# VH-VL binders against q96il0: the designs that were tried, part 74

Target 1, 167 residues: q96il0
Amino acid sequence: APERGAERRDTAPSGVSRFCPPRKSCHDWIGPPDKYSNLRPVHFYIPENESPLEQKLRKLRQETQEWNQQFWANQNLTFSKEKEEFIHSRLKTKGLGLRTESGQKATLNAEEMADFYKEFLSKNFQKHMYYNRDWYKRNFAITFFMGKVALERIWNKLKQKQKKRSN

## First folded at step 3 (VH-VL)

Design m1c (framework fv_belrestotug)
Fold by OpenDDE, second read of step 4:
Structure m1c (fold): chain C 167 residues (1-167), chain A 121 residues (1-121), chain B 108 residues (1-108)
Amino acid sequence: as target 1 above (167 residues)
Amino acid sequence: QVQLVQSGAEVKKPGASVKVSCKASGYTFTNYYMHWVRQAPGQGLEWMGIINPSGYSTSYAQKFQGRVTLTRDTSTSTVYMELSSLRSEDTAVYYCAREVSYPGDKAFDIWGQGTTVTVSS
Amino acid sequence: EIVLTQSPGTLSLSPGERATLSCRASQSVSSRYLAWYQQKPGQAPRLLIYGASSRATGIPDRFSGSGSGTDFTLTISRLEPEDFAVYYCQQYGSSPYTFGGGTKVEIK
């Protein structure tokens, strides 16, 4: 039987932020930092009379947030794993145990860890470049829809003022 | 199938260098350390050195320091052991052996078939 | 350096008998980092036991490892004809990753 090495894809659990805003809030709420991504989730307010443009903006913001949360959760998990593997590897090659004589987890000094950070950044450089590009694209789209919603709101206010002058 | 395949037998003169290769297949090469162990005729096993999964870090037994160099090529899934300043006492079978890097140590679970190096005048 | 001393150097037994091999360390070795290997003539070593007591993949149940601190034991409950070989203990917790001198199990 081929040993299916279960690559436990340590997929960051889709940590649905358990942050529930007050039911009567008419505002967006910012939650505490997520334990995996370290990003603060935003709970977006849903107006009773949400326009199609407002809904589209809200959905785009939500999708962008979820994308960003997933990216950083996975990145932090990868970083932590690779860091631990690096430390273990360096200790082993030095003939040092994983634990000190006092039973503490053995650590590397800052100079030794500098090699890890350099390698990690180099390895992930392209990934970060793509992230930044996509982040800007998403934020540009959000900003564009924010502008559209603002214009729609102005127009609706003007129409209401005209109706009140005609009666 | 998981295997380590070593290069063929070598005959060298004293003072020469030998480079033995160990090609890995059937597993994720970058998840394992590679060790080198030698065995002189009729003798026990002697650990020579270790190279980490990335090939960036090595450690050698004191007896071989300055004479042994371990290198790793990830593209070919091959580890190399070079031993310089060969002596008659370096006549041995040389083995590569893998060890899982993380999270659990499973000792040297897979070995190469060995490479006989003979140092003769 | 941790020196591993194996005893006896040679063990002469008949098929079906129980073999008990000792490995003594000069310093305390974590049970997580003690291994046993079998080597037959002209072959590479084969891992039998890792972490002092865990059987490697495909190793028969007749092989068992025990011990802690400085004293470790490999037991073969019933020797099969294919079990006549040299057995090595190893520590792989600290560099250098030393082997014992070996115990030869031979047919009586």
Scores: ipSAE 0.027, ipTM 0.656, lowest interface PAE 4.0, mean pLDDT 88
Fold by ESMFold2-Fast, scan of step 3:
Structure m1c (fold): chain C 167 residues (1-167), chain A 121 residues (1-121), chain B 108 residues (1-108)
Amino acid sequence: as target 1 above (167 residues)
Amino acid sequence: QVQLVQSGAEVKKPGASVKVSCKASGYTFTNYYMHWVRQAPGQGLEWMGIINPSGYSTSYAQKFQGRVTLTRDTSTSTVYMELSSLRSEDTAVYYCAREVSYPGDKAFDIWGQGTTVTVSS
Amino acid sequence: EIVLTQSPGTLSLSPGERATLSCRASQSVSSRYLAWYQQKPGQAPRLLIYGASSRATGIPDRFSGSGSGTDFTLTISRLEPEDFAVYYCQQYGSSPYTFGGGTKVEIK
């Protein structure tokens, strides 16, 4: 018995491609929080004379954003789903309905939810460790390429000044 | 398409333990509660316990507390019922059955074929 | 625990007759959480009715459920040869989940 309205496709990885900043922007733009990841997407500005090195940096930043969006969208969805299933399981065990007499969603108090939060954090500890490791690796790579781009821009300015002087 | 397949018949001596498996296929394993129900020869249905396959909760009938343990393996979509300190009165057919955990109010819509456990001296 | 009492224990009827099976609970049961099952010899139980009155997928329209509170009924409007079996009611709204003792519908 498949659930009605179940998501057929994960749309979170394509979120950044759907966000458009104002036409005359010459800088990166920050959008509203994504529905699933709760992270704000960044729309990357492409300079008219983008170098191959600048392109590599931009693509690395874009890929890192997509990876980060996918990770948190999946984590938030898993948390929400497992939290709701835990609540329903505990209410069922107590012989309680899923809705209150007023029609609102039935909930457990903080003391009852402590077991779920503890298990969820414990279960996901290794996954979060791997996420942090990969997050730092990606940021290190981005910083390294930012340094290379900065050096290229300095060198190009120096070369351009010399050419202007020789003309 | 949706199916629960149980392990084969077991013959055990009094005092032994038995572990019956129930392998699920054709649906999202963690979206459905799994129940265990037994039936002694010529008798009615007796509920033993419930497990949330996400691993967060189990509940057992008072009669079986201390002797029954329900577990699951999400990598194989399998639930297990282990009954210890077996007695001749535990001779029965043991069934697994699924119930929707979220959302919905459907009863035990899919059942395993049953596993006969015979306890004899 | 909620005790479900089924009556009669045995119902002897001929094909074409109407069968009416009763299930009474020791305390109020939400109609959302009452089910009926059919069991034939050597087979696992088969879900017929859930939520007191909703037919399960593939169940013929001659099977109907009704009731609320403590009194529930399963009706088979015109018995077919394949309907001679044991029938169980179940509550699944509170732990422990409980079944009735069963009603055997047999050929006269």
Scores: ipSAE 0.000, ipTM 0.455, lowest interface PAE 16.2, mean pLDDT 80

Design m2 (framework fv_belrestotug)
Fold by ESMFold2-Fast, scan of step 3:
Structure m2 (fold): chain C 167 residues (1-167), chain A 120 residues (1-120), chain B 108 residues (1-108)
Amino acid sequence: as target 1 above (167 residues)
Amino acid sequence: QVQLVQSGAEVKKPGASVKVSCKASGYTFTTYHMHWVRQAPGQGLEWMGVINPTGGRTSYAQKFQGRVTLTRDTSTSTVYMELSSLRSEDTAVYYCARDTNYRLPGFDYWGQGTTVTVSS
Amino acid sequence: EIVLTQSPGTLSLSPGERATLSCRASQSVGSSYLAWYQQKPGQAPRLLIYDASSRATGIPDRFSGSGSGTDFTLTISRLEPEDFAVYYCQQYGDSPLTFGGGTKVEIK
């Protein structure tokens, strides 16, 4: 139906929780994109009965998120700064002003920017390679601990079932 | 592939204006800045100005400010250099040259040159 | 404006000899944005070197550029008959763009 179709298609990009207040949620919630990293932060809910293993998994996920956000915030800042320096250097060299006659910010053409993008990617190749390596290492560790937590929860359910039966 | 083809030789009287064309081919016209450089007989190269074909923004050497006007027509991939109030010392070969800012700095392609003679 | 001074004005050499051409700037050229051009009679200039030391596409290995700041050099390691021409340096580190006065490399 139109009513259900409208509800299903009304997917907000920010995806904030509607079951609990955004600032203090009873579930994990996804925030708006960070201004610097352009990544959406996840705020983790802490269960009242969190085990040490569950805490370790949560902290690992939080630390990975912080690492990821810091990497991209720094990368985006470096990109923006170097892009601005490149454009200003090129415009200054030719004696072209930073503003058009209409008052808009002057920009270089896409093909003129090709050298900048190529040089930026080349210069940052090793950095991005190490980021990818570390990203996969972190995801492997998270997956490993997710497996451990799942196994612990299965064991606890079995123990609880045994205790209920013995009572 | 890349070619810059300039208009033919001009003979002008002192006080007249001249408009030289430079037609680009073999690349996307709007992606490169176009410069104008002149050379008087037996003399060196003298930079006159530059135009960004995308926005039409120009910058001129102070010596030519007020006498030179650079324009472009994106539909014909052509840049124009108009020099007014001509004097005998403006007798020179006028070159258009493509800025190499896409891949290489400097001027990687030049037009063949247009001879402008100013005489009575 | 950055003034470029080329020396010598004329260099008389024989084929097979080494040519060393100097270009001195009145102030530091930013990011070594300096190019060298070759011009033969009746022809437009040809780009040889950009960013002080990078050879343009199709330019033979015998041409090399060096220098930074205010002092730049173009070297032709072994002159070929086709290399006898006028050479110009150009800075594009600051506006207005400026050229040197040229060095004529002529056959002895």
Scores: ipSAE 0.000, ipTM 0.466, lowest interface PAE 17.3, mean pLDDT 81
Fold by OpenDDE, second read of step 4:
Structure m2 (fold): chain C 167 residues (1-167), chain A 120 residues (1-120), chain B 108 residues (1-108)
Amino acid sequence: as target 1 above (167 residues)
Amino acid sequence: QVQLVQSGAEVKKPGASVKVSCKASGYTFTTYHMHWVRQAPGQGLEWMGVINPTGGRTSYAQKFQGRVTLTRDTSTSTVYMELSSLRSEDTAVYYCARDTNYRLPGFDYWGQGTTVTVSS
Amino acid sequence: EIVLTQSPGTLSLSPGERATLSCRASQSVGSSYLAWYQQKPGQAPRLLIYDASSRATGIPDRFSGSGSGTDFTLTISRLEPEDFAVYYCQQYGDSPLTFGGGTKVEIK
């Protein structure tokens, strides 16, 4: 029985950006665009005296970033694969080779590709809708926690001022 | 109305070359691929090759590789098929045929055909 | 290359009869990439069916195409006098493009 070669689903490697900010940095750093997602990763600063609320915000931001990176990495891979298959298929149907006489990769014109883009967008419409919904939910949550952290910081500053006036 | 008008009949000697023209009208010339198909007397249809809308890409059936050349002149809306090293077996009616778009595969318009006779 | 085999080679029928023409591919052809042509003597081929089952513009309803994979059929529900011709299938899904050998529909 010939072993059915397990089609290695090229899962987009969870490309943890190896970007390390300077050790003495007291702020968030933006890395170069990821090669798969094309999104710039943010390295979040961890304060020495991070409050539980600040930690929760940081974790939520990190999780949201990872979610975005994975989504777009997978989407870009899918797009690239389907685009290549479309071009290949269309060239074959036209009786055209995959390479030009000059040895260059054969391409389709903009009009021919318009059908691909339309179909791709249509096919992925629901996926994009769900993405957008989740994106808004996550960002709303982040914004909410940012507000809470801001209030906590204000309160802590006021308490410190009161203690200094009492001594 | 879409029209494909081919050049007149040709009589050639073995070893000669023939160049057949196909003038297109009634549509945007630079948007459609053009194919060439031949038919020997009493035989079926044989695909020869295709040229893309811009004329920058061609593909030929292996049987005609090295002997057939497709060219396109956008200024005159004309496609040319040149076949070299003619043999008696090349005696046929040659057709240009317009390729349809992605959604409508097939050859929707044909030239009237050009008879090429190769005789000693 | 994909070889298309048409059967029968000749079909002798009377006007008003139903014609059924077969086209078999050596390899699977997507339904979107099979066409049928009619050719009358001394004329260029005319597109009848595309996408295996879609009628080209101006083609009468008596012509219909069906099939998938390797087996395709052209049906003429009621033969008219003008339908006596040679019919070719074509695959448009892979290079090189190929035609069937044709089926001649002739008057009995």
Scores: ipSAE 0.016, ipTM 0.603, lowest interface PAE 7.5, mean pLDDT 87

Design m2a (framework fv_belrestotug)
Fold by ESMFold2-Fast, scan of step 3:
Structure m2a (fold): chain C 167 residues (1-167), chain A 120 residues (1-120), chain B 108 residues (1-108)
Amino acid sequence: as target 1 above (167 residues)
Amino acid sequence: QVQLVQSGAEVKKPGASVKVSCKASGYTFTTYHMHWVRQAPGQGLEWMGVINPTGGRTSYAQKFQGRVTLTRDTSTSTVYMELSSLRSEDTAVYYCARGPIYSEQTMDVWGQGTTVTVSS
Amino acid sequence: EIVLTQSPGTLSLSPGERATLSCRASQSVGSSYLAWYQQKPGQAPRLLIYDASSRATGIPDRFSGSGSGTDFTLTISRLEPEDFAVYYCQQYGDSPLTFGGGTKVEIK
C-alpha cells in the first residue's frame, strides 16, 4: 500500500535531514538503502492481536529479508573486490607495455571492462541461478501464507460481523 | 600466435619432488586462468588444479592437497606445477591448459605435455 | 565430486557414418557446464564444444553437442578420417573439475 513503508524524514536542529519512522506508527516502514546490499530494509509492524499464522508469515518475511540482504551484500563485495583486482592487474600490465608516466594514470576502455563483466557473469551464473530459484521458492511460500492469513482475516471478520449483528 | 610451452621430460625417484614449467606467449598472461591436468599411460584425463595469474589464487583437487603447489611469475609469463612426495602412480604426462575468460573452467589452448616418470 | 560416465567405451565405425557419444553425470552440472575434447595419440586434447552446445573456434559444423543437467551427447554427423580419436567430456559445474573416462572412435 501507499501508506505502508512510508518514508518520513525529520530535520535535526543542525538542518540535517534524518530518516526515522513516524511516532506511534501502526504499519510497516521502509528504511534507507543498506551500505553493502543497496536494498532498503523493511521494519515490520507487530500487531497486538497477531495470530500464530500471522506470526509465521512475519517471521518468514523477516528471515527472507535477512537472507536477501546477506546475499547481495556478499555479492556486491565480491564484485567490487574482483573488479578492482581485474582493473589493477590490467593497468599494471598496460603500464609496462604502454607509456607510463610518473604519476600518470592508465585506464581501461569499455571493451576491456566488458570482458570483466562477461567473465563475472559466466563465473557467477550458477550462483545467481540458485539465488533466483531460492528467491522464487521463498516468494511462493510467502504468497501461500499471505493467502492463508487473508482467508483467516475474512473468516474472523465474518464471525465478528455476525456476532455484532446478533447481539 | 597463442602458445604454451612446457619444460622437458623428468625422471625421478619415489619420494622426490618435480617442478614443471609452462611458458605462455601470444596473449595477455594475467587475463586467463591456467589449469594443470595429468594423464597416466593408457588412462584418461585427471584435473589437478588451477591458478589465476592475476592474484595468484589457486584451487586444487582434494586428491592432490598438500602435495601440489601452483605458482606463477608474471615477469616471465610462466606457471609452475610442483608435485612432492612422488610415487610410482604419479608417472604421467602433465599438461598445462589455458582457461578462457568467457568459459572460466574450459581449456581452449594446451601445452605439449611433460612426461614425468617415477621409478624405483 | 561429480562423476562423468561415457558410453560406449569404444565405437567402431566407417568414414561417412554418424557417431553419437554419450556422457552422463552423477548429479546435475547446472544447465550447460559441460565441454567435449578430442585427443589423438601423442597429442594434447583439443577443445571441441563448450557450454554443452557451443562450438569452439575452428571446429567444423559436423560436430554438435546437446543435452542438459545430467545427460549429454556429442554427435559427429559424418565421420572424416581425421575424426578417429578418443573423446572426453568434462564438467565445470562444481569443483573439482572432472573428466569422463573417454570414448574411443575407431575405424571398423
Scores: ipSAE 0.000, ipTM 0.443, lowest interface PAE 21.3, mean pLDDT 79

Design m2b (framework fv_belrestotug)
Fold by ESMFold2-Fast, scan of step 3:
Structure m2b (fold): chain C 167 residues (1-167), chain A 120 residues (1-120), chain B 108 residues (1-108)
Amino acid sequence: as target 1 above (167 residues)
Amino acid sequence: QVQLVQSGAEVKKPGASVKVSCKASGYTFTTYHMHWVRQAPGQGLEWMGVINPTGGRTSYAQKFQGRVTLTRDTSTSTVYMELSSLRSEDTAVYYCARHSEYKGFPLDYWGQGTTVTVSS
Amino acid sequence: EIVLTQSPGTLSLSPGERATLSCRASQSVGSSYLAWYQQKPGQAPRLLIYDASSRATGIPDRFSGSGSGTDFTLTISRLEPEDFAVYYCQQYGDSPLTFGGGTKVEIK
């Protein structure tokens, strides 16, 4: 693998296959944390003989991951931007610069930052509540379809076993 | 291009106060902090404090707390250092210096210095 | 406050020789927030090196800085006549800003 100096190196975690030789099955690949969402993406393997039900499950999992990644990327960006604006505004009101005399980034004390966190949570309460509701709803749907896929695979194996026994 | 021009030499009696000016030119005055550093005859450099010209916020070395006051006038791009209750030990060359554009606060441009002599 | 100790107090050298000046901090200066200044009699200090090793604009390449944490060095590879001066290190990693006591580089 190439060295990237100070840049992040995109490698699969130990034990997870990144590629499939022609004679081996591939597995889902788990990537490094996304720089915006801080969540690790899963790259789903698509079987050659994927059933319609398996395809529906995979697409639901992919859609849920994309929704989750987008939500947290936007939330983290909004949080960082509003935090910087709050700090900048308070420091300007006090006549303070953005950096300390020692050259470090200027910060507010814990009591002052508590006001920002309280305001941020209050502003985003409804958004987070709807996110949690949708997150559980999506996970329930995924679990349901995982169960259906498992039953389909069991049924197919039973059919195959019965057919071999009847011959 | 960037220049810091300080006021002329001062002779003061013990107990008086002195106000030294530092006029900046060649850059946007409000974008850089201005520091004050003094040097007694034959001695090293001693940091006194800093002012942010944008809001006028100041920070002082503890040794000078209560005696030094840094101010600025944005209309004339000038920073002032006022030192009160002068003692003979305050005899020194006083420098203003701009923090650099680089990461952190190295001092990249300095005024020529103002000699303050405290004697009876 | 971070105390900076410079050594030696005086370096007596001839033009063409290498000068090595040391600056030791009483505690870590975080992110190498250390600068070096040159001062000649009757003049204001002049910035030579910032961030421990970065040369300021217009400073000849014979001047170099190195070190991190608590131990820093200024090196002048081949002294020129105009390099005989007093040199000060300064930290800006913590408030208050502090300077070393200076090293005088004088003609032998």
Scores: ipSAE 0.000, ipTM 0.438, lowest interface PAE 23.1, mean pLDDT 79

Design m2c (framework fv_belrestotug)
Fold by ESMFold2-Fast, scan of step 3:
Structure m2c (fold): chain C 167 residues (1-167), chain A 121 residues (1-121), chain B 108 residues (1-108)
Amino acid sequence: as target 1 above (167 residues)
Amino acid sequence: QVQLVQSGAEVKKPGASVKVSCKASGYTFTTYHMHWVRQAPGQGLEWMGVINPTGGRTSYAQKFQGRVTLTRDTSTSTVYMELSSLRSEDTAVYYCARVQDYGTSNWFDPWGQGTTVTVSS
Amino acid sequence: EIVLTQSPGTLSLSPGERATLSCRASQSVGSSYLAWYQQKPGQAPRLLIYDASSRATGIPDRFSGSGSGTDFTLTISRLEPEDFAVYYCQQYGDSPLTFGGGTKVEIK
C-alpha cells in the first residue's frame, strides 16, 4: 500500500481545539478544521435573553460537538498508530528493513494492506456502530429541542399579535 | 451492484454556490470513504477532498479550503459537495468516487457518472 | 505536491499495435503508489491498474503496469478498438492526491 505523506505520527491528543471569534460577535462562527479530528468547531452565540429551552438546545449542540471532536481525534490517532505498527510488524516478519535503498519508508502492497483495513474495520465495528447510534440519538434530541424552540417563538408571536389586536 | 448516482447538471452565475449529490447503493454506505474529483473541459482530473460517512469527518485540498464543504446523510446513503463563490474556472464535471480503504487516500473504484457544473456570466 | 507528467500527450496507433504510456513523478511516490485510469468521452474514469502493477477486477490481461519511484509505464500489448481513450495516472504516495495530464490514445 502507499505511504501517505499527510499521515501524522503525533502523540495522543488530549482536550479540544480552541479558537476565538471576533469580538462583539452576534452570530455563530465556524472555525478552521481541528488538527486532530479534522472537524470544524462552531462557536455558539449566547443572546442576553436566552430562554431555558434555547439554553438547553445550545448546551446540547455544544456537548455533541465536543463528543464528536473527541471521538474523531482519538479514532484518527488510533488508525495512524495501528497502521504504522501493522506495516512495521509485517515488514519484520518478511525480513525486510523499514527503509528502501533510496531512503524511502518501506511499504506493503494493496493485498497486504487489505488485511489491515479488514482487521481495523472488524475490530472497530462495535465502536463505530455505537458512534452512529449515539450520533442519531443526539441529532434526534437536537431536532426535538429545535422544534420546541420554534413552537416557543410561534407562541410568543401569537401572544404579541393578540395583545396588539386587543389594544 | 455497487453504484454511485449523482444529481443532474447545474448552470450557475458567478458568486453563487452549487450543491451536488452522490447517492450510493449496493454496499454499506458508512464503510468506505468518498472522494470528490473535478475535471475542467479538456483538462485533467483534480482532487478536491474526502469525507468519512461514518462520522462526517472531512479533509480538503488546500486550493479549495474555505470554499468546499462535504457532508453526508446516512439515512439516504448520500454525500454532498457544496462549492461556494463560483467563478468561471469552476466550470467542470464533478465526480464522486469511492475507495476501498478506511481513513486514507487511495485509488478510486467505483466512480459516479459525473455532474456538469457550468458557471456563466 | 507531487506533479505527475504523462508522455506522450497523444499517441496515434492502429488496432493490434502495442501502446506504451509513461508517467513521471516530480518526486518519488515509493515503489507502488500509482494507479492508472481509462476515460472515454462523456464517461467517468475507469480503474485499470493500482499499486503500479496490479490489474483491477475485470480488466483484460493486455493491460499491464510497471515502474517504481518516479518512472511508471502503462502497456497495452495489443490494442483493441475499445482501448482508444484517454489514460490518466494518479499518485497516492502523498497528499494532496494528484493526477497526470493524460495521454490520448487515438486511431491512426
Scores: ipSAE 0.000, ipTM 0.441, lowest interface PAE 21.0, mean pLDDT 79

